# Designs tried in a protein design chat: VH-VL binders against UPF0128 protein PH1314. Part 2

Target 1, 225 residues: UPF0128 protein PH1314, of Pyrococcus horikoshii (o59052)
Amino acid sequence: MIKMLEGYYIIENPGVVPAERRFRMKDLKAWGYDLHLGTIEGERAYFISKTGERHEGETYIFKGKEYHVSRTQKEIPENARLLARIIIERGNPYLEVWLEEEDVKFPLTKEDPRIILKRIWEKEKLNQLLKHVRAVGLTTDFYKDNVFTQGIPLPYEEYPPKVRRVLREVKDIHRDLTGFGRFVFQYFGEVDKMHNYRLYWTLPTLHLFDIDIANEVDKVLGMLD

## First folded at step 12 (VH-VL; framework fv_zigakibart)

Design f22 (from d1 with heavy chain Y57K)
Fold by ESMFold2-Fast, scan of step 12:
Structure f22 (fold): chain C 225 residues (1-225), chain A 120 residues (1-120), chain B 107 residues (1-107)
Amino acid sequence: as target 1 above (225 residues)
Amino acid sequence: QVQLVQSGAEVKKPGASVKVSCKASGYTFTDYYMHWVRQAPGQGLEWMGYINPSGGKTKYAQKFKGKATMTSDTSASTAYMELSSLRSDDTAVYYCARDYDWLTGYFDVWGQGTTVTVSS
Amino acid sequence: DIVMTQSPSTLSASVGDRVTITCRASQSIDSWLAWYQQKPGKAPKLLISDASSLQSGVPSRFSGSGSGTEFTLTISSLQPDDFATYFCQQYNSYPYTFGQGTKLEIK
């Protein structure tokens, strides 16, 4: 039997497996689940459990709800299809998803889907900038003598010059000092919990990149039902 | 095809330095960490450290701090590992190896190895 | 440093045999372990990552299991091409460390 976690997903028509999807499988193992992407056959992906069971995947789990992606557009709720596309088109989810799904009408409330997609895109930009911070060695700046230490967020002025430049760009893009602070804390929190020098959220996913974004997406999906 | 091609064998005298190169092809050089691993004759594998070609950040095993220097040339997609003050104990095959996707720590692609012999 | 200990150091076996190699870590490494095969004069070849994930192109007779401190590499039906030295490697923490190797030779 496969164990499933919030945010674990399988998308039909993977073509080439994106790095984001491969990372998600590795992250699930780190969380204690024995799943990995086994094979791709045509437009379907399969997961192999540690017991050798092969499971065909068309199911996305988001905040405890199962969303099925199938070949029949008629039978797929627009909310499940939209979430799958947001995950696939991470380079610019706002523009790409909106352009393709422009025939879908969304409620124009405080939870307007266009605003949610824009926020996801902004968070994606934030994550790309933080990948650059990692690439210049941020993950090594707080680790001494090969002993795992807590990666607690530092005051802005205490970061190295290159890191401060990237963090300033992050602040300029996001324009949310509170949200920015929470995001940085989650970044170091994941490293602290895992007791190693690896970063589990450097590839964006809706559940690992930012829990608030995942919550916002879930609200939008609830409104579409 | 992804390949790592290393420079040829070197014979050096004690006290000299040696610089080994590792030319990458078939992938984006700056997207992956490059590690160095050595193997003394008849011995096991020993991790020396890594360089992140994006930004040039390095990490060394304690034994190699002040002894090895890792650098990279992004325009040439080439990583380098220089050993100073060579001793007979530095005689080994030196490998460069690519970290699978910078978030792992296992090596999916290896260079063919460079034999460094330090003779009296 | 995390010390990786392999057993046995040398193993003699015949084609068709089921072979098991063990790797023990001096402290928990979760599932952050890889297995490599090395033939004389060649660079190591990655067989298994994350303790149990078989690499593309590696025959299905190879399998890995374990978590925490005790890990095994199994070859279910030994083939002539499998006689080589096998190394485990932890990547839970720096410095990365390898086992001393297990030499699999013809009986």
Scores: ipSAE 0.000, ipTM 0.417, lowest interface PAE 19.0, mean pLDDT 61

Design f24 (from d1 with heavy chain Y50R A61N)
Fold by ESMFold2-Fast, scan of step 12:
Structure f24 (fold): chain C 225 residues (1-225), chain A 120 residues (1-120), chain B 107 residues (1-107)
Amino acid sequence: as target 1 above (225 residues)
Amino acid sequence: QVQLVQSGAEVKKPGASVKVSCKASGYTFTDYYMHWVRQAPGQGLEWMGRINPSGGYTKYNQKFKGKATMTSDTSASTAYMELSSLRSDDTAVYYCARDYDWLTGYFDVWGQGTTVTVSS
Amino acid sequence: DIVMTQSPSTLSASVGDRVTITCRASQSIDSWLAWYQQKPGKAPKLLISDASSLQSGVPSRFSGSGSGTEFTLTISSLQPDDFATYFCQQYNSYPYTFGQGTKLEIK
């Protein structure tokens, strides 16, 4: 039985990944994830699932292609590239891109948030990531107290002040830029006394697989200039 | 079919350098990490380090850092391991070995070994 | 470094015997352990990965078990082709380390 693949990170065509965006295995485990090795159309690919799930030997459908899982992986290659994870939240699909952030070190208090958001996403890396993914989704109400995600949902008041400030500033920027994409911060808990967050990016759309996301990303990043 | 073929035995004087080759065939060279493992006479196996042929990224066992240098030539499907400033305790059989998959850490295909003897 | 210790260092046995070789890690390595067989003058051959996964082409008389710090390789009915040196290897963390080896010899 072939199953629909969702909630997984797929790393295809491994490329150079900056150290600051590379997953650490101990962090993945602490956040409740295991890394798995598989193949898509004969090429090696990695995916991430919740800890304790057994996927070895299974076959899934991902974007109309078969994904075959061979085993649980212990280490991440230096040339691995994070592509995307398709997550369905309350029936709404979205594209997740992982950024490892520590609340104390989050840089968004001293500069114009538009400039900082551009720096965080590093236009070239984001464009490379999204060129191979034709998936665009909607988030559940981003600026409500609980934000959508596969991670830990957190009431707005429980986010650190810096994260709450960023959420308010991103909302203001989005309001000022017609057609601007949506950004969602989600709390993934505490690891080694660091508070870890994910930044989700998506474009408002009613149809997941019908839009070339690379073209939309270029427009969004242009608006942040 | 799938094979790793190493260069022949070497006899070197103390202070010299030696470069051992490991030619891969029967698979896509850049899809698998290549490891180097040493075995001194009458001793067990010691992991020296590995190279990712896709990009040339290396990781060394601290014991061999500064002594061994690992490189690869993707056009020739060949991995290399160079030992510098040879001493008598560098006398050993050196193996190249293919990682089972992307950095799994165990090795399914091994070269036949290259004996390096350091003597005056 | 994680130190891998094998016991016994040498083992004398007869064809048809059930033999067991133990490998102990100085700290937990979960199930990230492989077993190799090495015959004189030859490179090691992978027998078992992930503590208990038998490799393709390896006879079913070989089996592995264990997790954490204590692991066992068992040969249920020893054959003449099995007299060799056996090594365990951990790949839980760098640097990867091997046991000192167990030499299985004819009694």
Scores: ipSAE 0.005, ipTM 0.484, lowest interface PAE 11.2, mean pLDDT 67

Design f25 (from d1 with heavy chain K59Y A61N)
Fold by ESMFold2-Fast, scan of step 12:
Structure f25 (fold): chain C 225 residues (1-225), chain A 120 residues (1-120), chain B 107 residues (1-107)
Amino acid sequence: as target 1 above (225 residues)
Amino acid sequence: QVQLVQSGAEVKKPGASVKVSCKASGYTFTDYYMHWVRQAPGQGLEWMGYINPSGGYTYYNQKFKGKATMTSDTSASTAYMELSSLRSDDTAVYYCARDYDWLTGYFDVWGQGTTVTVSS
Amino acid sequence: DIVMTQSPSTLSASVGDRVTITCRASQSIDSWLAWYQQKPGKAPKLLISDASSLQSGVPSRFSGSGSGTEFTLTISSLQPDDFATYFCQQYNSYPYTFGQGTKLEIK
């Protein structure tokens, strides 16, 4: 679950944000963003009161640190700069962003919905790859168990070159996907689905595969394209 | 700026040992394998082996097994290569080189080299 | 061990020439081959990986081709900065091995 900050909610998939600085939430949803108003756990776009009403929130930045502020919170650093806010006008929620070059953690380009959908499809391909190979640790807390319970995995270095190539491609796809939503999620203490991929695939000394799974990984390269 | 900075030139007598250092900066030291390659005067390049700084796993070219020892210090972002029982034919420039990604086997960043001369 | 043999060992050429260097492996290495440039007193510089993938920042006059056992490095229009020694390297099998080098010198 995404950890919510008091008075602020985080938008899913913000890494594919159009170049416009103000976005109507209906448009973001039509473009493939999954913007749930507290109805699906872990996916939030608004500050939601205990009565279910949607409220505004603001994010400020100072020396690389984010300060999330509701309308009732008044203490921010004196040199903090407004970074983003969620506002409600005439019952419609909008996202506004003021990212400078040094704040950019993901591309902010105006994109065709097909490009957004392609990135969602690439994420699904990675998810299918991980399910197909029965990736160890996919459903467990990576930091609690770094030893495989079933099978005897090999050190990464000892897998055949073709298997290592597949593992590198999974890592590269994951690296590309970490830009998708990177800015929003890196400041929360909980690991979302994209961060789980990083933990499971980017630490080679802890990410091993049984030889049978390694052999199957080699077969997947053709099946996903 | 990604850099590998090696220790200075060494002159040793036959039978001695030498330890070469390679300090990494500008990237996450534990994310990349570190290789060692030597070049004798007027000769080609010879691959010695690698170390994974994450966990310390090592692999040696058979020719150097028992002669070279590779270690790393993650807190200092420094890799080391020690050669024992030096002979005159160990005279060479020794390079550390960063693997491009996840043990691809080719090297995108190289140290400047450390000259080791074995002379009686 | 896989033996890498380069030809020629020395090549004399003039600025503006098209130059081709060949590298042969003693057994198939698919496309697991890299090319490096080394100038006197300096460390090698990666030019090409996977037989034909040009490294970022390397001039487009450099190109690589080949698969299996025979590979070529081509410089389409030789520049003064290109006079150096060139090495091929296989990374298909341990131990990784280099060619003996091709020294490109001015006529």
Scores: ipSAE 0.014, ipTM 0.455, lowest interface PAE 6.6, mean pLDDT 66

Design f26 (from d1 with heavy chain D99G)
Fold by ESMFold2-Fast, scan of step 12:
Structure f26 (fold): chain C 225 residues (1-225), chain A 120 residues (1-120), chain B 107 residues (1-107)
Amino acid sequence: as target 1 above (225 residues)
Amino acid sequence: QVQLVQSGAEVKKPGASVKVSCKASGYTFTDYYMHWVRQAPGQGLEWMGYINPSGGYTKYAQKFKGKATMTSDTSASTAYMELSSLRSDDTAVYYCARGYDWLTGYFDVWGQGTTVTVSS
Amino acid sequence: DIVMTQSPSTLSASVGDRVTITCRASQSIDSWLAWYQQKPGKAPKLLISDASSLQSGVPSRFSGSGSGTEFTLTISSLQPDDFATYFCQQYNSYPYTFGQGTKLEIK
């Protein structure tokens, strides 16, 4: 029914958002969500316009869509462009916005690993995954359901032979994703060393990318029917 | 470039314990599983288990549960295998061997082996 | 446990010969099989993974085939450096198990 994308982003100005200010984002379907954004209570949003004005707790209309903003910034470039996405934290939906101007990104800098991972994911990892999945002819959503959506991998011997073959064919991507997961956590001063393989199989880790990996895998598997 | 260097030969009496070391170099120690395989004189190879150095997680063959203990020291890039309550049939060459991860069960790099002799 | 049986246990051959070694599993292991070469006093060396995938740096005269329960390692034109003991290994299920070995000797 509802696909959830959980993040670890802090809402800097939490407050009450009245029911009449709730909205539905049609772009959620492009992100792989069938979600109705309800009333946000105890959370406050703000929006920074293209002119640099701050609109706290407001619904902003951008290109025909309504957004609530969850970030604050002291200095905003005058030619910034808005990018927005939904983050669901423990079932509570909210928005985060990005401002982009040349090489400067709001709220992230060039050194922020989330921007780096998004760029790497878009240009390299999705294309590599697509090539491997297509090459081995996998046409099942077992991979999605037991690896990405539940966040708990099965022991290797319990995967069906066709799924084990796909996992072996994508081992280089598997290794690369594990490495980037550790890099991102280390960059923020922490590294999860308990279950290294969980970093790329668990949704919260993959939300460091600006992409829902489970939904992207679902699309790729669908193309093989 | 990639190399596994093991500790020297050991001679032990029945009932003693032995601890074999395996020092890795030329790669990122935590990116690969470390397996232990033994070979009795004139016999075939026997898989004992592995350790994942990134989390310290281990898996043992049933025969070696409670008998072998696998550990690692990430700062020293060294894996250890301790075998307790030694019997004469534990006389073997003990190898450490690198496996990529749980997705692969073959070994691309091997240590030179440590001969353990158990005799009275 | 999956039992791996190699045949023959000993094989005598001459340089230039085509040599075939067989490995049989007590139950299906799909293609989860590796082949190793071991020379006296040395550690084993990986030759082939996944039944037929030749490892980097291994001469092309070595090849592997098979799936399920019957596998073969073939050396198309035997060289002096090839006289050694060969082992197969399954990694379909724990515990991983090896064949007893095939000793390739000079005739």
Scores: ipSAE 0.000, ipTM 0.420, lowest interface PAE 14.4, mean pLDDT 61

Design f27 (from d1 with heavy chain D99E)
Fold by ESMFold2-Fast, scan of step 12:
Structure f27 (fold): chain C 225 residues (1-225), chain A 120 residues (1-120), chain B 107 residues (1-107)
Amino acid sequence: as target 1 above (225 residues)
Amino acid sequence: QVQLVQSGAEVKKPGASVKVSCKASGYTFTDYYMHWVRQAPGQGLEWMGYINPSGGYTKYAQKFKGKATMTSDTSASTAYMELSSLRSDDTAVYYCAREYDWLTGYFDVWGQGTTVTVSS
Amino acid sequence: DIVMTQSPSTLSASVGDRVTITCRASQSIDSWLAWYQQKPGKAPKLLISDASSLQSGVPSRFSGSGSGTEFTLTISSLQPDDFATYFCQQYNSYPYTFGQGTKLEIK
């Protein structure tokens, strides 16, 4: 019952069951995903439909039951928000994945919950920074976690320490989110992960509009305070 | 064992220049910024600037622009700080200090200090 | 430039006392603050980074707190080796600036 995904393991001890959370399968199904009680037979993970048909997908253990995620041919609506966080309830770590109106919680093992919580906090900072970057005229042409800017490249050394620390946090978050985001995106839908990865890789050399970049970056970071 | 070892004490006349060295050992020299901080007798600490040994980029406090010159020799794992047109109020202990991780801003390892005395 | 002001400039205390040193920034520096200990004739030693993160090898009696413009360094039970001068340093923006120092003296 062990499954490794991007270095994460699904709970090995089914006797340790997290607290109950709400979730609605109808919304996930409408967006092209089904979440069902599943089972593992032989070397295949699958779920059985009402008609007895076998469907292949991802298997998760939640509340002592196996859930199998299958993707349909529908796309996730562009206005849907895919978020993930790790929370600790009574000492047990959970991966909580949600869309704007609903949540689904999964138990995780094999990672320090404090490190995961730090990563989630840093992702929240990144999302706030990207929102404010857009407000000062920088462009994002891709998914919410991507930044596409235009202008001239700036070397790391030309930024103030506060800005360089944020840029380093963005690089560290991106590295962590590449592994973590594969889990989230594999669960809910497909994303051009390599496209996202390339853009974040160049973040230390931002292509910004022809503007007083140092002043505008200081303003954006001031908004985060 | 991470260490920063600085050159010995110097006595200079007003108008002269002094060049202080800081030899690093026990870590990859180009992975950390090297900062210079001075302390006048009985006074507090004053940040002068830094050098990134990897690219040679330097940043100076406004007061030290045109006054201090920071350089490094990566093959010798040594940073240098040259102070020109010395005045009596440049009398101080000069420290080199390593920035823990090149974007952290605090100093985990310090040199032992080099005393520079400016007198006529 | 960000001005860092420490209080008190000098404080006298006895072994076993709880002592608190304050550092104020002229503008918000978030948590981008470090504390150093300096003994006569020696280089400063890092005690605390990011306002509250105790450095490895530093005794647990030292702690830091605060954010924004007001920060404190606390020694919960003063030991003989703790009589020294303490400095705060901001690294929110260049130039990096230090407080003027607080000298902790035996009573």
Scores: ipSAE 0.005, ipTM 0.427, lowest interface PAE 12.8, mean pLDDT 61

Design f28 (from d1 with heavy chain Y100F)
Fold by ESMFold2-Fast, scan of step 12:
Structure f28 (fold): chain C 225 residues (1-225), chain A 120 residues (1-120), chain B 107 residues (1-107)
Amino acid sequence: as target 1 above (225 residues)
Amino acid sequence: QVQLVQSGAEVKKPGASVKVSCKASGYTFTDYYMHWVRQAPGQGLEWMGYINPSGGYTKYAQKFKGKATMTSDTSASTAYMELSSLRSDDTAVYYCARDFDWLTGYFDVWGQGTTVTVSS
Amino acid sequence: DIVMTQSPSTLSASVGDRVTITCRASQSIDSWLAWYQQKPGKAPKLLISDASSLQSGVPSRFSGSGSGTEFTLTISSLQPDDFATYFCQQYNSYPYTFGQGTKLEIK
C-alpha cells in the first residue's frame, strides 16, 4: 500500500524449465527491465521492474501482503519461472500473480501488460524466423531478387512456387510459435487476445524478402547484448 | 472438431439464381481461405474460386467471373456462393472446401456438398 | 490453363494387388500436386499433398511420387475399402485444375 513494485514477479521453483522457455537476462535488458531477488511474505521470489528504477532494500505492501526487494540480479536462476495472469479492468490494467496455492493481485499503474507480452513475443518470433531462414537454406540470391517489385508486396498467388513455399513455411513457424507462446504465457491469459498473429506474420513475411539477412542477424545479436 | 455444413439441395429453372451456404465450425473461420469446387454428373472436379474471409478478397476462375459471387459472414462463420443466370449445364454438386493453411492450394476439409439441379 | 490428364480412366483390380494411377500435367507444376479419394455420394478426401506427403490417418499402403509433369499414386496392397475414384489436383498456378478421375473397380 505505501508504494507498489511496478511490473511482474517470478516465483522461484526447483522444477527444471527447458532453456528455450526461460527468460534470459539479455532478453530482459533488451525489453527494458531489471531483475530483483526478494521475498513475498518471507517466501523467496523474483521481481521485474523497469530499467533504472531503484528498488533494492525497499518494502512494498499490497492488500496486507509484504513484498521485500533484497538485491538487483545480474542473471536469471536456472530454476526460476514466471507466474502471472493478466486482468483488464476499467481504467487500469492489473497483473494478477498466481502462486500455486495463493492468488496475489496488484495494480500495474503505467505499464500495459500487453506491451510486455508484445515485446517478449516479438523477440521470440524473430529468433525463430532467423533459425528457419538458415534451416531452409535461403541464399543471398533469393533476397537479391526482391519479389516485391519496388517494395510493393504482390498478392500471394502471384509469387513463384519457391516463394510460396517459403511463405507457407513461415506460416508453419507461426503455428509452432503460437503453441510455444501459449505454453510460455499461459499465466498471462490467452495469447491470441494480446495481438493478431496473422497481421504480425504478414509483416515478418514481407520483411523476410526485403531485408538483408546479415543485417537482420547483426541487429538481433546487438539487441541481445 | 473441424466441420463444414452446407445448405440443402436446390431445384431451379433456367435463368434463376441460387445461393449455397457453408457453415464452418471447430476452427477460427477467418484464419483459412474458403474455396468452391463443383462436380457435374459424370465429370470431374472443377475449381470455381476462393474467398479470404478475413478481408473479403475473392478470386474466380475465368469461367465464373460475372457468374459466381462469393461472400462471407464472419459473425455467423458462414461462406456463401451465388450463381446467377443458371443454365442446365450448371447442374452439379457444389462443395465448399477449406484451404489446408494460408492459401496452400489443397483442401483438407470439405463440406458434404449441395446438389443444384437446373431443369425446365 | 494447366490440363491434368489421368490414366487409366478405369482400372480393374483384385484385393491384394499393387495398383498405380498416373497423372500428367500439360506444363511443369514442380511438386504442387495433391491426391484425393472420392466414394459414391461423398465429398473428396485428401490423401496426399505436395506430391508425396501422406495425410495423417491415411493408411501407409498409399504413396505418391513424381515431380514436374509426371506423377503417380500407388496402393501397395489393395483393400476392399480402396475401391473409389481418385483425383489429382495441381496448385502451382491459377486456375487450380483437377484430373478427370480414375475409377478403381473390382475385377
Scores: ipSAE 0.000, ipTM 0.426, lowest interface PAE 14.1, mean pLDDT 66

Design f29 (from d1 with heavy chain Y100L)
Fold by ESMFold2-Fast, scan of step 12:
Structure f29 (fold): chain C 225 residues (1-225), chain A 120 residues (1-120), chain B 107 residues (1-107)
Amino acid sequence: as target 1 above (225 residues)
Amino acid sequence: QVQLVQSGAEVKKPGASVKVSCKASGYTFTDYYMHWVRQAPGQGLEWMGYINPSGGYTKYAQKFKGKATMTSDTSASTAYMELSSLRSDDTAVYYCARDLDWLTGYFDVWGQGTTVTVSS
Amino acid sequence: DIVMTQSPSTLSASVGDRVTITCRASQSIDSWLAWYQQKPGKAPKLLISDASSLQSGVPSRFSGSGSGTEFTLTISSLQPDDFATYFCQQYNSYPYTFGQGTKLEIK
């Protein structure tokens, strides 16, 4: 499983930073972090670390201006779950981290990410990930009838209509290379109270690093809790 | 039962166009992609492209871009494939085929085929 | 484009024989391969998907194996109904491509 984050950083003067997300940051490894999130918004920016390590300060350059980040310890709700985001500059792989609570959710890329994922795209890795997502994500948690055994993939025609709709959307995104970046930040599923099923979504970005796909799929985040 | 029923055989002259239909029944038409595959006499199968009937998104093999046009009528549960500027080497049996599973391009249900003959 | 090559192009066999047909991809397609059976005047019928997954309703004498670039379709005990042309198809990359076919004939 992805480790929970216990702290975050906030930019001291975020009001002067536009919502435009183009920025240049130092390599996160140079700061001594394995997992880090940085996001530039019109209002505020947040930096979250996996370990809550102290740092004397962090900088990034946006539009030729240097911004300094200060650590401010804040509590993260115990019941919240996180998806991890690792940022590597300019087309290198990244993960996004967010809390399920609406008021603290970090922005996901709505369309193709600004970072050029195509430079590191591996069709075989993506296909293997999607094959595992079929087996793990979609066959888990049909509450109403227990029609599908958890973890066992089913032929497309045996899925409920709403699940098939989601599968068609995932297929469209997968087959459209221009939409590849949208896939990594899409929900893989739907919560349907009439059918009482739970679906998950995954961050396949790490699979571009030759990481074992089955291990990463086990870290799928539930949408309901 | 699931069926795909195609329109009848056609004979066309070089330079003409032909529009083949494929009527689906026994399942929800918009839940599956529809692919088109052709087979020249005595030869192998050639993938042409597909249409997603839910929204009309299409994907064509490079050879068929600007040559084939795929459309669908969701109210009639019918897919169409129109081939323009016909040449003698377009003589083939044209199949529509349902995509069995998400993320994959293999076909569990096929139409019976429409023979298109191009001759002067 | 990925080129699919089948061997042999024609195969003569007798009822009860074990028959093996091979399919080679010009580059790795992992396990993204399907096998079809086609009888004269009929549309193809799906036998196997994902290189080795037998489709519902297909007799258990059919099996598939392989990964990467080399794939095999095996019929363990040939029946009269099995004389047909067999095609492999890759769906790893667009455009999807088929092998040229292997015609299985009565000896």
Scores: ipSAE 0.000, ipTM 0.429, lowest interface PAE 12.9, mean pLDDT 60

Design f3 (from d1 with heavy chain T30S)
Fold by ESMFold2-Fast, scan of step 12:
Structure f3 (fold): chain C 225 residues (1-225), chain A 120 residues (1-120), chain B 107 residues (1-107)
Amino acid sequence: as target 1 above (225 residues)
Amino acid sequence: QVQLVQSGAEVKKPGASVKVSCKASGYTFSDYYMHWVRQAPGQGLEWMGYINPSGGYTKYAQKFKGKATMTSDTSASTAYMELSSLRSDDTAVYYCARDYDWLTGYFDVWGQGTTVTVSS
Amino acid sequence: DIVMTQSPSTLSASVGDRVTITCRASQSIDSWLAWYQQKPGKAPKLLISDASSLQSGVPSRFSGSGSGTEFTLTISSLQPDDFATYFCQQYNSYPYTFGQGTKLEIK
């Protein structure tokens, strides 16, 4: 038996972690590894710290077994590029930024996700990433249906087919984004096309979350143009 | 192993009610929606509705509104489906089925079925 | 309601045959379609989801294709274990609906 290094998690060997369409909050030590799985495996290993940061590492031995971290995906598809991931567990939010650059990484925290997302958009390095986040969107008629004014997410099947397709595509790439706890991800359309849609993260009280975050996204996207 | 085990066959008279149970094991019960599907003798499959065990939210096909009641007991990992005011055309095998993942609408695990016969 | 129609209702075939079953929707369902296999006295078994995604543990001889209103299930080389009734199901909109079934019988 070998003790874990202080501040680090030992992860399972690549190729033995089951392929899941949905991430399990129960296993935070495998969280970063599960996001790597199904993309790239290689000789360069990473592991996650107790603060949720990714570190390049090597093979670890724990209780007689070898554990590795697969390589991080080098390129994230435009429709699936993740600015932030919000996880709700036991009423405590966790936030993680899916990025390669260390200077824009954030430790896992139990702060209010709205405050954390606002802090993230204040970071200069995130400006270029926002241009790559997009989804096939809704028409303006969606807003006339007062969905967002009620502050309550719709059940999955009551979203328009195009939105459901995007939600499933995002879910397949980011298994923990859709339907976990009280968290909903929505991104409507491609920015700076014929329809100016916005990325936002939705909890059951949409309107309180949307006002600040949507405006911050608009500001950042305006700066990038 | 993920399993759904249903209660045994029932024979009822017209006008009676029947309550079918579906006990889940091998997974976190509250993480998956549970659907109910029936199959009349020699006929195809008919979707009745679903329950989200986490919040108790239910959705019924129009034909089953006011006829079927879906409930769940998370501590027992058991879903229930009750049919009221039984008629002869309610004779069928009733299945519970697990939604694959976060309400995708297709079913990866099925119970073995409960035969309900309505006769006078 | 979306009506799902399967063709043929009954199909006779021999081991080793390529078998094709068709499912038609009364209106577009995108790719929101699943295929199930049911043997007498047993519950249905999921074979394919999202029109073409083969489920884990299902033999590679099974494949699905199609989008919109026309969908196909193909068994490339029929085996004895494949004689069963096959159902398609749409999950594009409520209520979810199934085809009437295609019974695959020994020739």
Scores: ipSAE 0.000, ipTM 0.431, lowest interface PAE 13.5, mean pLDDT 60

